# VHH binders against c3ng28, part 35

Target 1, 373 residues: c3ng28
Amino acid sequence: MLIIIRPSGEIALKSPRSRRNFEHTLANNIRSVIKEGKIWRSQGVLFLEVNDNNKNIEELSKVFGIASFSPVMSIKSYNNNLEDIINKAKEVFAEIVKGKIFSVRAKRIGSHNFTSLDVQRKVGEALYPFSRGVNLENPEVEVFIEIRNDVAYFYYKIIKGPRGLPVGVAGKTVVLFSGGIDSPVATWMMMKRGSIPVILNFNLGGSVHRKFVLEELSVLRKWSGGHKLKLFIVNGTDVLIKLSQIEKRNRVVMLKRVMYKVAERLCDKANAKSITTGESLSQVSSQTMTNLYVTEYGIKYPIFRPLIGFDKEEIVELARKIGTYEYSIKLPEYCAISTKARTSVELDEVLKDEENLNIDYEKVLENSEVIEI
Short names: E, the ipSAE of ESMFold2; O, the ipSAE of OpenDDE; V2, 0.75 times the mean of E and O plus 0.25 times the DockQ between their complexes.

## First folded at step 8 (VHH; framework vhh_7mjh_2)

Design s7 (at its last look DockQ between E and O 0.79; V2 from the best seeds 0.00; counts 0 for: pae E 2.8 > 2)
Fold by ESMFold2, look of step 8:
Structure s7 (fold): chain B 373 residues (1-373), chain A 119 residues (1-119)
Amino acid sequence: as target 1 above (373 residues)
Amino acid sequence: EVQLVESGGGLVQPGGSLRLSCAASGFTFSRYYMSWVRQAPGKGLEWIGRIYTSGDTDYNPSLKSLVTISRDNSKNTLYLQMNSLRAEDTATYYCARWGRYLSDAFDIWGQGTTVTVSS
């Protein structure tokens, strides 16, 4: 089967050099996901020739950078022969329009001795006897003819892709990945913008925590455009022991500051230019405006919070769509960071505690377990 | 008055075994997670393991083959079984209370019991 793949419109708007890079990356990602296929670029679209199976359709539906794709039938029209196009349209579409209200859409790329409207009218005329009639505004079925130079493509399915940018075009981001509901969604959102996530997990719940993080990353791996997901697991319990020496109400913010500072070192090591978290404003007391300000104070890399303006129900809806929700809700509460922080933690107090604790962030990262998914 | 009191430390030969106990008082023991932590001479604190209210345990990977943590809620007692002891296991061993959330971790400590592994 032949599939026409339409890159996200955002890619088409880029400069010629940037567009080539993005389309090249998209093609490579599709090759990585669809192992046994032929792919080539042509005049703003990609063509994929592959064996007909539902696995390929499902996988293609998860490649960021794809706006939509369509399985097509095709013919070559010698000397712009509309009669061949009309005859093929009847062969392909007669059963599709049978007994239904339909419409025909046509478009052309290249030089032709006819207009797109000519094609629509003539094909519509030829299909009308099989149908219950035509309605250009509210058809029951819409059939498409796309003429590119001397080849005509015929389709009636338009399968939506996830849009966004191809994973790999926007560099790397270090994701603080707790394994709850929010961090997998934040990871997905960064992949949608073309970033490769480098996963940093502070293991707080032992082997059970590790298990669910790995399962969630296996789900996210289906969305990565064939890129492996690199996971760094650090021992969070050793950090908690040190934090037991400071005031209880400051410990959550301090734990997050430790996470951010370890993430900084991972940014240096992995050549990532940002840190991503699943935090949203005011969802819990540790995520008030003041506490977020204190948490990120003095951190050298941009901190992206793609969920900052989302409510919990919106995040849950995305988690279900992505497929991570069922694993996230099984995470035991002892893997979770407490909600018991002051609503207005004092910056100077936190910075003083930080100086006194004198945590070796490079060593915390060096002791990590590294896994590729 | 919330208290944790460790006992069972002492001198042991390499390859030997010890069971440490931690007697809890002043709180409802069965509702708290519990942990063991140790500190070797001249070293920082090292987490040994944790036992949850469910009875599930989680261990420091470096110590997993050496230790077993258990609890007896009817006696308000936490246990640490150590086997195949080496000189590097010489340390003061602490019992620590852990609440339900991570911000409640290590909120109450015992005074410690000293284990010395030497010939």
Scores: ipSAE 0.385, ipTM 0.758, lowest interface PAE 2.8, mean pLDDT 88
Fold by OpenDDE, look of step 8:
Structure s7 (fold): chain B 373 residues (1-373), chain A 119 residues (1-119)
Amino acid sequence: as target 1 above (373 residues)
Amino acid sequence: EVQLVESGGGLVQPGGSLRLSCAASGFTFSRYYMSWVRQAPGKGLEWIGRIYTSGDTDYNPSLKSLVTISRDNSKNTLYLQMNSLRAEDTATYYCARWGRYLSDAFDIWGQGTTVTVSS
């Protein structure tokens, strides 16, 4: 089976050097996902040749950087013989247009002794007897012919990809991954922009929490373009014990700050240049603008909050789309962080608490469990 | 008044076993997750394990083989069974109640009971 893969439109807008790099990365990611087959680049698209029984083809719909892909039939056209194209079109499309209102779309790249319009008309005429009629404005089925130099490609199925950029083109980001609904979505969004996530989880809920985090990551792994996910699991209970020494009202913000501090250390270790969270503005009391300011204070890496402007419903919708929602909702209620956090914590107070706690963030990270998914 | 009172600590020989108890009062014991925490002399607090309202348990991996946490809701009592005790297990052992949310951490603590493992 031959598949034509169309890269995201964003890639086409890049400089020639960047475009080639992105396309190359995309090809590598596809190769990693498909595992078996031949892939090559040509004239702004990718071609993938695979066994007809390849079970991984559907996974292309989860490879960022793909706008769409189509299984195609192809013929090599000798001497610009339009008749050969027409005959092949009949072979491929007769059954597809049978009893339906159809249209033909043709595209040419290269030099030919016929136009795309010629192809559309002649193929349309040839297919007409099999059909219920032709309608260019509102067809029931569209069939497509692309003539690229001396090869003609025929297809009628267009499968949408997730668009975005190929994972790997934008570097690494450390994701504060809680296992809730938000953090997987944030992770997904960063991957869509080409980032490789390094997962940092504070296990606050024990074995059950760990279980669901792993399940969510297994889902996200399908979107990672073949990139392995590294997971660092910190014993969050140890952190909570320490936090018991400070005022209850400040514990949520301090917990987040501790997470950021540990994430900062992980960035250094993993050569990541940013930290990503699933935080949304004013979603909970701990995520006020003031608290975000206090929590982030002093962190040397950019903090990406891809969900900062999203509401809960939108996030849930994305989680459903991604496939993580059903796992996230299974997390026990006790895994929830209190929504009764102080809406405005004073920076000086938090810094004083931090000093008093004297947490060794490096040691916390060193003691983490490391899993590769 | 919400209160936790540990008991059962004392001197034990290496290789010995000990069962600690924590008596809860002033709250609906069965509705709360409970934990054991210890602090060795000159060291920080170390989490031992947790028991959920369901009776399920989580343990510190470093101590899992040596400890068993259980609860008797009818008696409002939390238990910590420790086996094969070592000198390094010498510590003050605390029972603690979890708040409703994880961020609440341990909201109530006992006074602790001291365990000394020595020959």
Scores: ipSAE 0.337, ipTM 0.722, lowest interface PAE 1.9, mean pLDDT 92
ESMFold2 (binder alone), look of step 8: mean pLDDT 88; pTM 0.879

Design s8 (at its last look DockQ between E and O 0.61; V2 from the best seeds 0.00; counts 0 for: pae E 3.4 > 2, framework grips)
Fold by OpenDDE, look of step 8:
Structure s8 (fold): chain B 373 residues (1-373), chain A 119 residues (1-119)
Amino acid sequence: as target 1 above (373 residues)
Amino acid sequence: EVQLVESGGGLVQPGGSLRLSCAASGFTFSRYYMSWVRQAPGKGLEWIGRIYTSGDTSYNPSLKSLVTISRDNSKNTLYLQMNSLRAEDTATYYCARMGRYLDDAFDIWGQGTTVTVSS
């Protein structure tokens, strides 16, 4: 089986050097996902040759950087013989257009003694007897012919990819991963922009919490372009017990701050240049503008909040699309954050509390469980 | 009145075993996660483990091999079994109720019971 893969449109807008790098990364990711076959670049697209029984082809729909892909039949044209193209089109498309209103779309790259319109017209004429008619504006079936230099490609199936950029092109980001609905979506969004996520989880729910976090990550692994996911699980209860020493109303914000501090240390170790969270503005009391300011105060890495402008419904829709929703909703209620948290914590108070707590963030990270998925 | 009362502490020799109890009153015991926490002299609080009504347990990885937490909901009692005790296990041991939310993670505490491991 031969598959033509169309990279995301935004890749084509890159400089030639960058474009090549992105395409190269995309090809590598595809190789890692498919695990067999041959892939090569040609004139702005990728070709993938695989066995007909390859079970991983469907996974291409989860490889970021792919706009679309199509199984294709191909012939090598000799002397620009349009008749050969017509004959092959009949072979490939006759059954597809049978009893249907159809249209033919042709594209050429290279020098030929015929035009794309010629191809469309002649192939259309050839297929017409098998069909119920031709309609260029509203066909029931559309068939495609791409002639690239001396090779003609025939296809009728176009499968959408997830678009975005190939995972790996944008470096690493440490994700504060709670296992709720939001953090998996945020992770997915960062991968879509080409980032490799390093997962930092504070386990607050014990074995059950761990179980569902791993399930969510297994889902996300299907979107990672073959990149392994490293998970660091911190004993969150150890942190909470320390936080019991400060005022209740500040504990949630302080917890987040502790998470950022630990994430900062992980960035240093993992060579990540950012921290990602699933936070949305005003979604909860701890996620006010002021509290966000306080929580990230002094953190040396950029904090990415891809969901900052999303509402809960939008996030849920994305979670469903991604496939993490069913796991996220099963997390124990104990993981819930109080809605009664202070909406505006004072920075000086938090800094004082932080000093008094004197948490060794490096040690917290060192004591974490490390899992590779 | 909501109350937790620990008992069972005392002096034990290295390698010995001890079972602590925590009696709960004033609330529906079966609805809450319960935890054991300890504090060694001059050190901070250390979480030992927790148990839910269902019997589901979670432990501090550093202590998992040495401790077992159980509960009897009919008696409103929490238990901590400790084996192979070491001098470093000398501490005051606390029973704590865990609230529903993160900011209530440890909302009620007992007075503690002291365990001394010495030859």
Scores: ipSAE 0.513, ipTM 0.811, lowest interface PAE 1.1, mean pLDDT 93
Fold by ESMFold2, look of step 8:
Structure s8 (fold): chain B 373 residues (1-373), chain A 119 residues (1-119)
Amino acid sequence: as target 1 above (373 residues)
Amino acid sequence: EVQLVESGGGLVQPGGSLRLSCAASGFTFSRYYMSWVRQAPGKGLEWIGRIYTSGDTSYNPSLKSLVTISRDNSKNTLYLQMNSLRAEDTATYYCARMGRYLDDAFDIWGQGTTVTVSS
């Protein structure tokens, strides 16, 4: 089976050199995901030849950078022979239009001795006897013919892809990944912009927490364009003991600052240029404008919060679509950060406490368990 | 009414062994993670390890070869077995109940029991 794959329109808007690079990365990602297929680029689209398999369709629908794809039938038209195109259209489309009001859409790339309208009219005439009639404005079924140079492609299905950019084109981001509902969604959103996530998990829930984080990452792995996901699990208990030395009301912001500073060191180690969190503004008291400002104050790398403007219902809907929700809701209670944080902390107070705690962030990272998915 | 009471501390010779106990009362012991923490004279608190409700454990890497944490849910008791004791293991040893939130991870502490390693 032959599939025409249409890259996201955003890729088409790149400079010619960037477009080629993005299309090449997209092709490599597809090749990594679809094992037994042949892929090549041609004039703004990709072609994938593969054995007919529902698994291949499902996997292809999760590759970022794809706007849509269509299984096609094709013929080579040696002399731009419109009659060959008409005959093949009848073979492919007769049952599709049977008893239905239909339309034919055609487009051409290259130089031909006929117009797209010629194709539409002649194919429409040939299909009409099988149908209940033609309506170009509001058909029950629409069939498509795309003529590219000396090959004509015939399809009637357009399967949506996830759009976005090919994973790998935007560098790496370190994700603070609790395994709750929000952080897997934030990870997915960064992959949609072409980033490779490097996962940092702060774990007190033990083997059960680890199990569900790994299951969530196995789901996210289906969206990674064939890129492996690297997980760093930090125990962090020494940090938590040190936090007992400061006022309880400030501990949430301090804990998040520790996590950001460990993430900073992981950015250095992994050559990542950003830190990503699943935080949304005002969802909990630790995520007020003031507290987010204090939490990230003085951090070397930009902090991306893809969910900053999302409400919880929107996040849950996306988590269900991605497939991580069912695992996120099973995390043990010992993985949560308190929702009772002070609504406004004082920057100087937090920085003073941070200096006094004198945490060795490199050591915290060095003590992590490292897993590759 | 929630209480943690350590016992079993005392004087021990270098190279010796000691088992500390922590008796828990006033809460459903089997539903909480528990930790041991120590403080040497003039030093800060040092985490030893924690034990999950499943019985699984996680240890401070620097102490892992020296200690074993266990629990007996039928007796509401947490244990710390220490072997091959050294002078630097002289400390006050605390048991602690793990809170459900990371930012309040040690919500109940015992009074501590003192271990002195002296030749």
Scores: ipSAE 0.310, ipTM 0.703, lowest interface PAE 3.4, mean pLDDT 88
ESMFold2 (binder alone), look of step 8: mean pLDDT 86; pTM 0.863

## First folded at step 10 (VHH; framework vhh_7mjh_2)

Design t1 (at its last look DockQ between E and O 0.28; V2 from the best seeds 0.00; counts 0 for: pae E 2.8 > 2)
Fold by ESMFold2, look of step 10:
Structure t1 (fold): chain B 373 residues (1-373), chain A 119 residues (1-119)
Amino acid sequence: as target 1 above (373 residues)
Amino acid sequence: EVQLVESGGGLVQPGGSLRLSCAASGFTFSRYYMSWVRQAPGKGLEWIGRIYTSGDTDYNPSLKSLVTISRDNSKNTLYLQMNSLRAEDTATYYCARWGRYLSDMFDIWGQGTTVTVSS
């Protein structure tokens, strides 16, 4: 089976050098996901040849960088032979248009002794006897012919991909991955922009928490373009106990600052250039403008919050579409301490408490459990 | 009324063992993480360990080899097993419930039970 794969339109807008790099990365990611088959680039598209009984083809719908893909039939049409194209179109499409109102769409790349309109008209004429008629505006079935130099491709299915950029073109980001609803969605959004996530989890709920984080990452792994997901699990209980030494009102922001500081060390270790969180502005009291300012104060890597402008319903909708929602809601309601804050905190108080706690962030990271998904 | 009541304290000789119990009432015990905390005379509070709803445990590293925390959700009871007791383990031992909010941390406490390690 031959499949034409159309890269995201955003890739086509890149400079020639950048476009080749993005298409190369996309091809490598497809190879990793499909595992077997031949893939090559040709004039703005990718072709994938796989065994006719390959069952992994549907996984292309989760490869970032793909706008769409179509299984095709093909022929060579030496000397721009339109009659061969018409005859093959009848062979491929007669049963497809049988008893239906149809339309024909044609595209051409290269030099030919006919136009795309010539193809549409002649193929339409040849198919008409099998059909109930033609309607270019509202057909029951639409058939497609794409002529590339001396090869014509015939298809009637267009399967949508997730668009975006190929995972790997945008470097690495460390994701603070709580295992709730929001952090898997934030991870997905960063992968859609070509970033490789490095996952940092503070375990606050024991083996139950660990289980659900692993389940959510297994789902996200299907979207990673074949890239493994590296998970660092930190024991969060020791940090919580240290926080008992400070005022209640400062504990939530301090916990988040510890997480950001450990994430900084992981950025250095993993050669990542940013930290990503699932935080949304004002979703909870710890995420007010003031508290977010204090939380990230003095952090040297950019903090990306792809969900900053989302409300909870929008995040849940995405989580369902990604496939992580059903696992996120399995966390017991009381398996972890909530990070809700009651009031705004003061920067200078938080910084003083931080100095007094004297947490060794490098050691917290060194004591992590490391898993590849 | 939400309540935690410790029992099982008393006098024990050095090298001995003791098992403390904490009876919980007035809330759904199986839904909460629990801890034991102790206070030696004239000293501050010392966290012993945390038990999750799953039965998993985390311990204070300095006490890890000396204690075992367990729970029986059918009896609404938290346990602390202490072995190889030393005079420095003399303290009042408290049962504490982890609250839902980090700002609360331990939101209810028992009255404590006193353990005295002495020959």
Scores: ipSAE 0.382, ipTM 0.750, lowest interface PAE 2.8, mean pLDDT 88
Fold by OpenDDE, look of step 10:
Structure t1 (fold): chain B 373 residues (1-373), chain A 119 residues (1-119)
Amino acid sequence: as target 1 above (373 residues)
Amino acid sequence: EVQLVESGGGLVQPGGSLRLSCAASGFTFSRYYMSWVRQAPGKGLEWIGRIYTSGDTDYNPSLKSLVTISRDNSKNTLYLQMNSLRAEDTATYYCARWGRYLSDMFDIWGQGTTVTVSS
């Protein structure tokens, strides 16, 4: 089976050099995901030849950088013979348009002795006897012919891809990954923008927490464009034990700050240039404007919060779409940052506490469990 | 007065088993999560595991195979069963109360009981 893959529109807007790089990355990602296929680039699209259609459709639907893709039938149009195109169209589309109001859309690239309009008209005329009629504005079925140089492609199915940018084009980001509903979604969104996530998890729940985090990451791995996910698991409970030495009201915010500090170290190690979190503004007490300011104070890397403007329902919807929701909801509530955190912790107080705690962030990271998924 | 009192520590041979107890008083024991923590000589505190009000448990993945935490709410007692003890398990073991929220983590500690694993 042959599939035409259309890159995201954003890619087409790039400079020629950047566009080529993005398309190359996209092709490589698809090669990584589709193990038994042949892929090549031609004139702004990708072609994928595969043996198994159903499995590949599902896999392609999760490759960022794809706007859409279509299974196609093709013929070589020898000598620009429009009649051959018409005959093939009849063969391919007669049953598709049977008893339906239809339209024909044709596109051509290259030099031909006919126009796209000619193709539309002639093919339309040829298919008309099989149909209930033609309507260009509101057809029941639309069939497509794409002629690229000496090859004509026929399709009627357009499957939407996830769009975005190919994973890898934007570099690495360290994700503070809690395993809740939000952090997987944030991770997914960053991948959609072409970032490779480096996962940093503070395990606050032991083996159960670890289990579900791994499950979530297994789901996200399907969206990673074939890129492996590196996971660093910090013993979060050991950190909590240390935090027990400071005032209760500051512990949650301090925990977040510790996470950012460790993430900063991981960025250095992993050559990541940003930190990503699943934080949403005012979703919980620890995520107020003031607390966000305090927690990230002094962090040298930009902190991306792709969910900052999302409400909980929107995030849940995305989590369901991604497939992580079912695992996230199984995590105990304590694995999430407590809603009883102070809504506005003072920066000076937190900095003083931080100094007193004197946590070795490098050592915390060094002692982490490292897993590759 | 809120209090936790550990007991059951002592000398044990490698490969041996030991059961520690933590007696709680001064609060409604059944409403709190409970945890075990240990500190080996010259090392930091290490979390062992937690038991929820439901009786469910979470463990440090590194220790899961060696420890079992249980509770008897009727006796206000927390237990830590340790099997196949090694020299590395030599430590002072503490029980600690864990509230429902992270802000209430480890708010009460026992005095600790010392376990020495030696031939």
Scores: ipSAE 0.541, ipTM 0.819, lowest interface PAE 1.0, mean pLDDT 93
ESMFold2 (binder alone), look of step 10: mean pLDDT 87; pTM 0.875

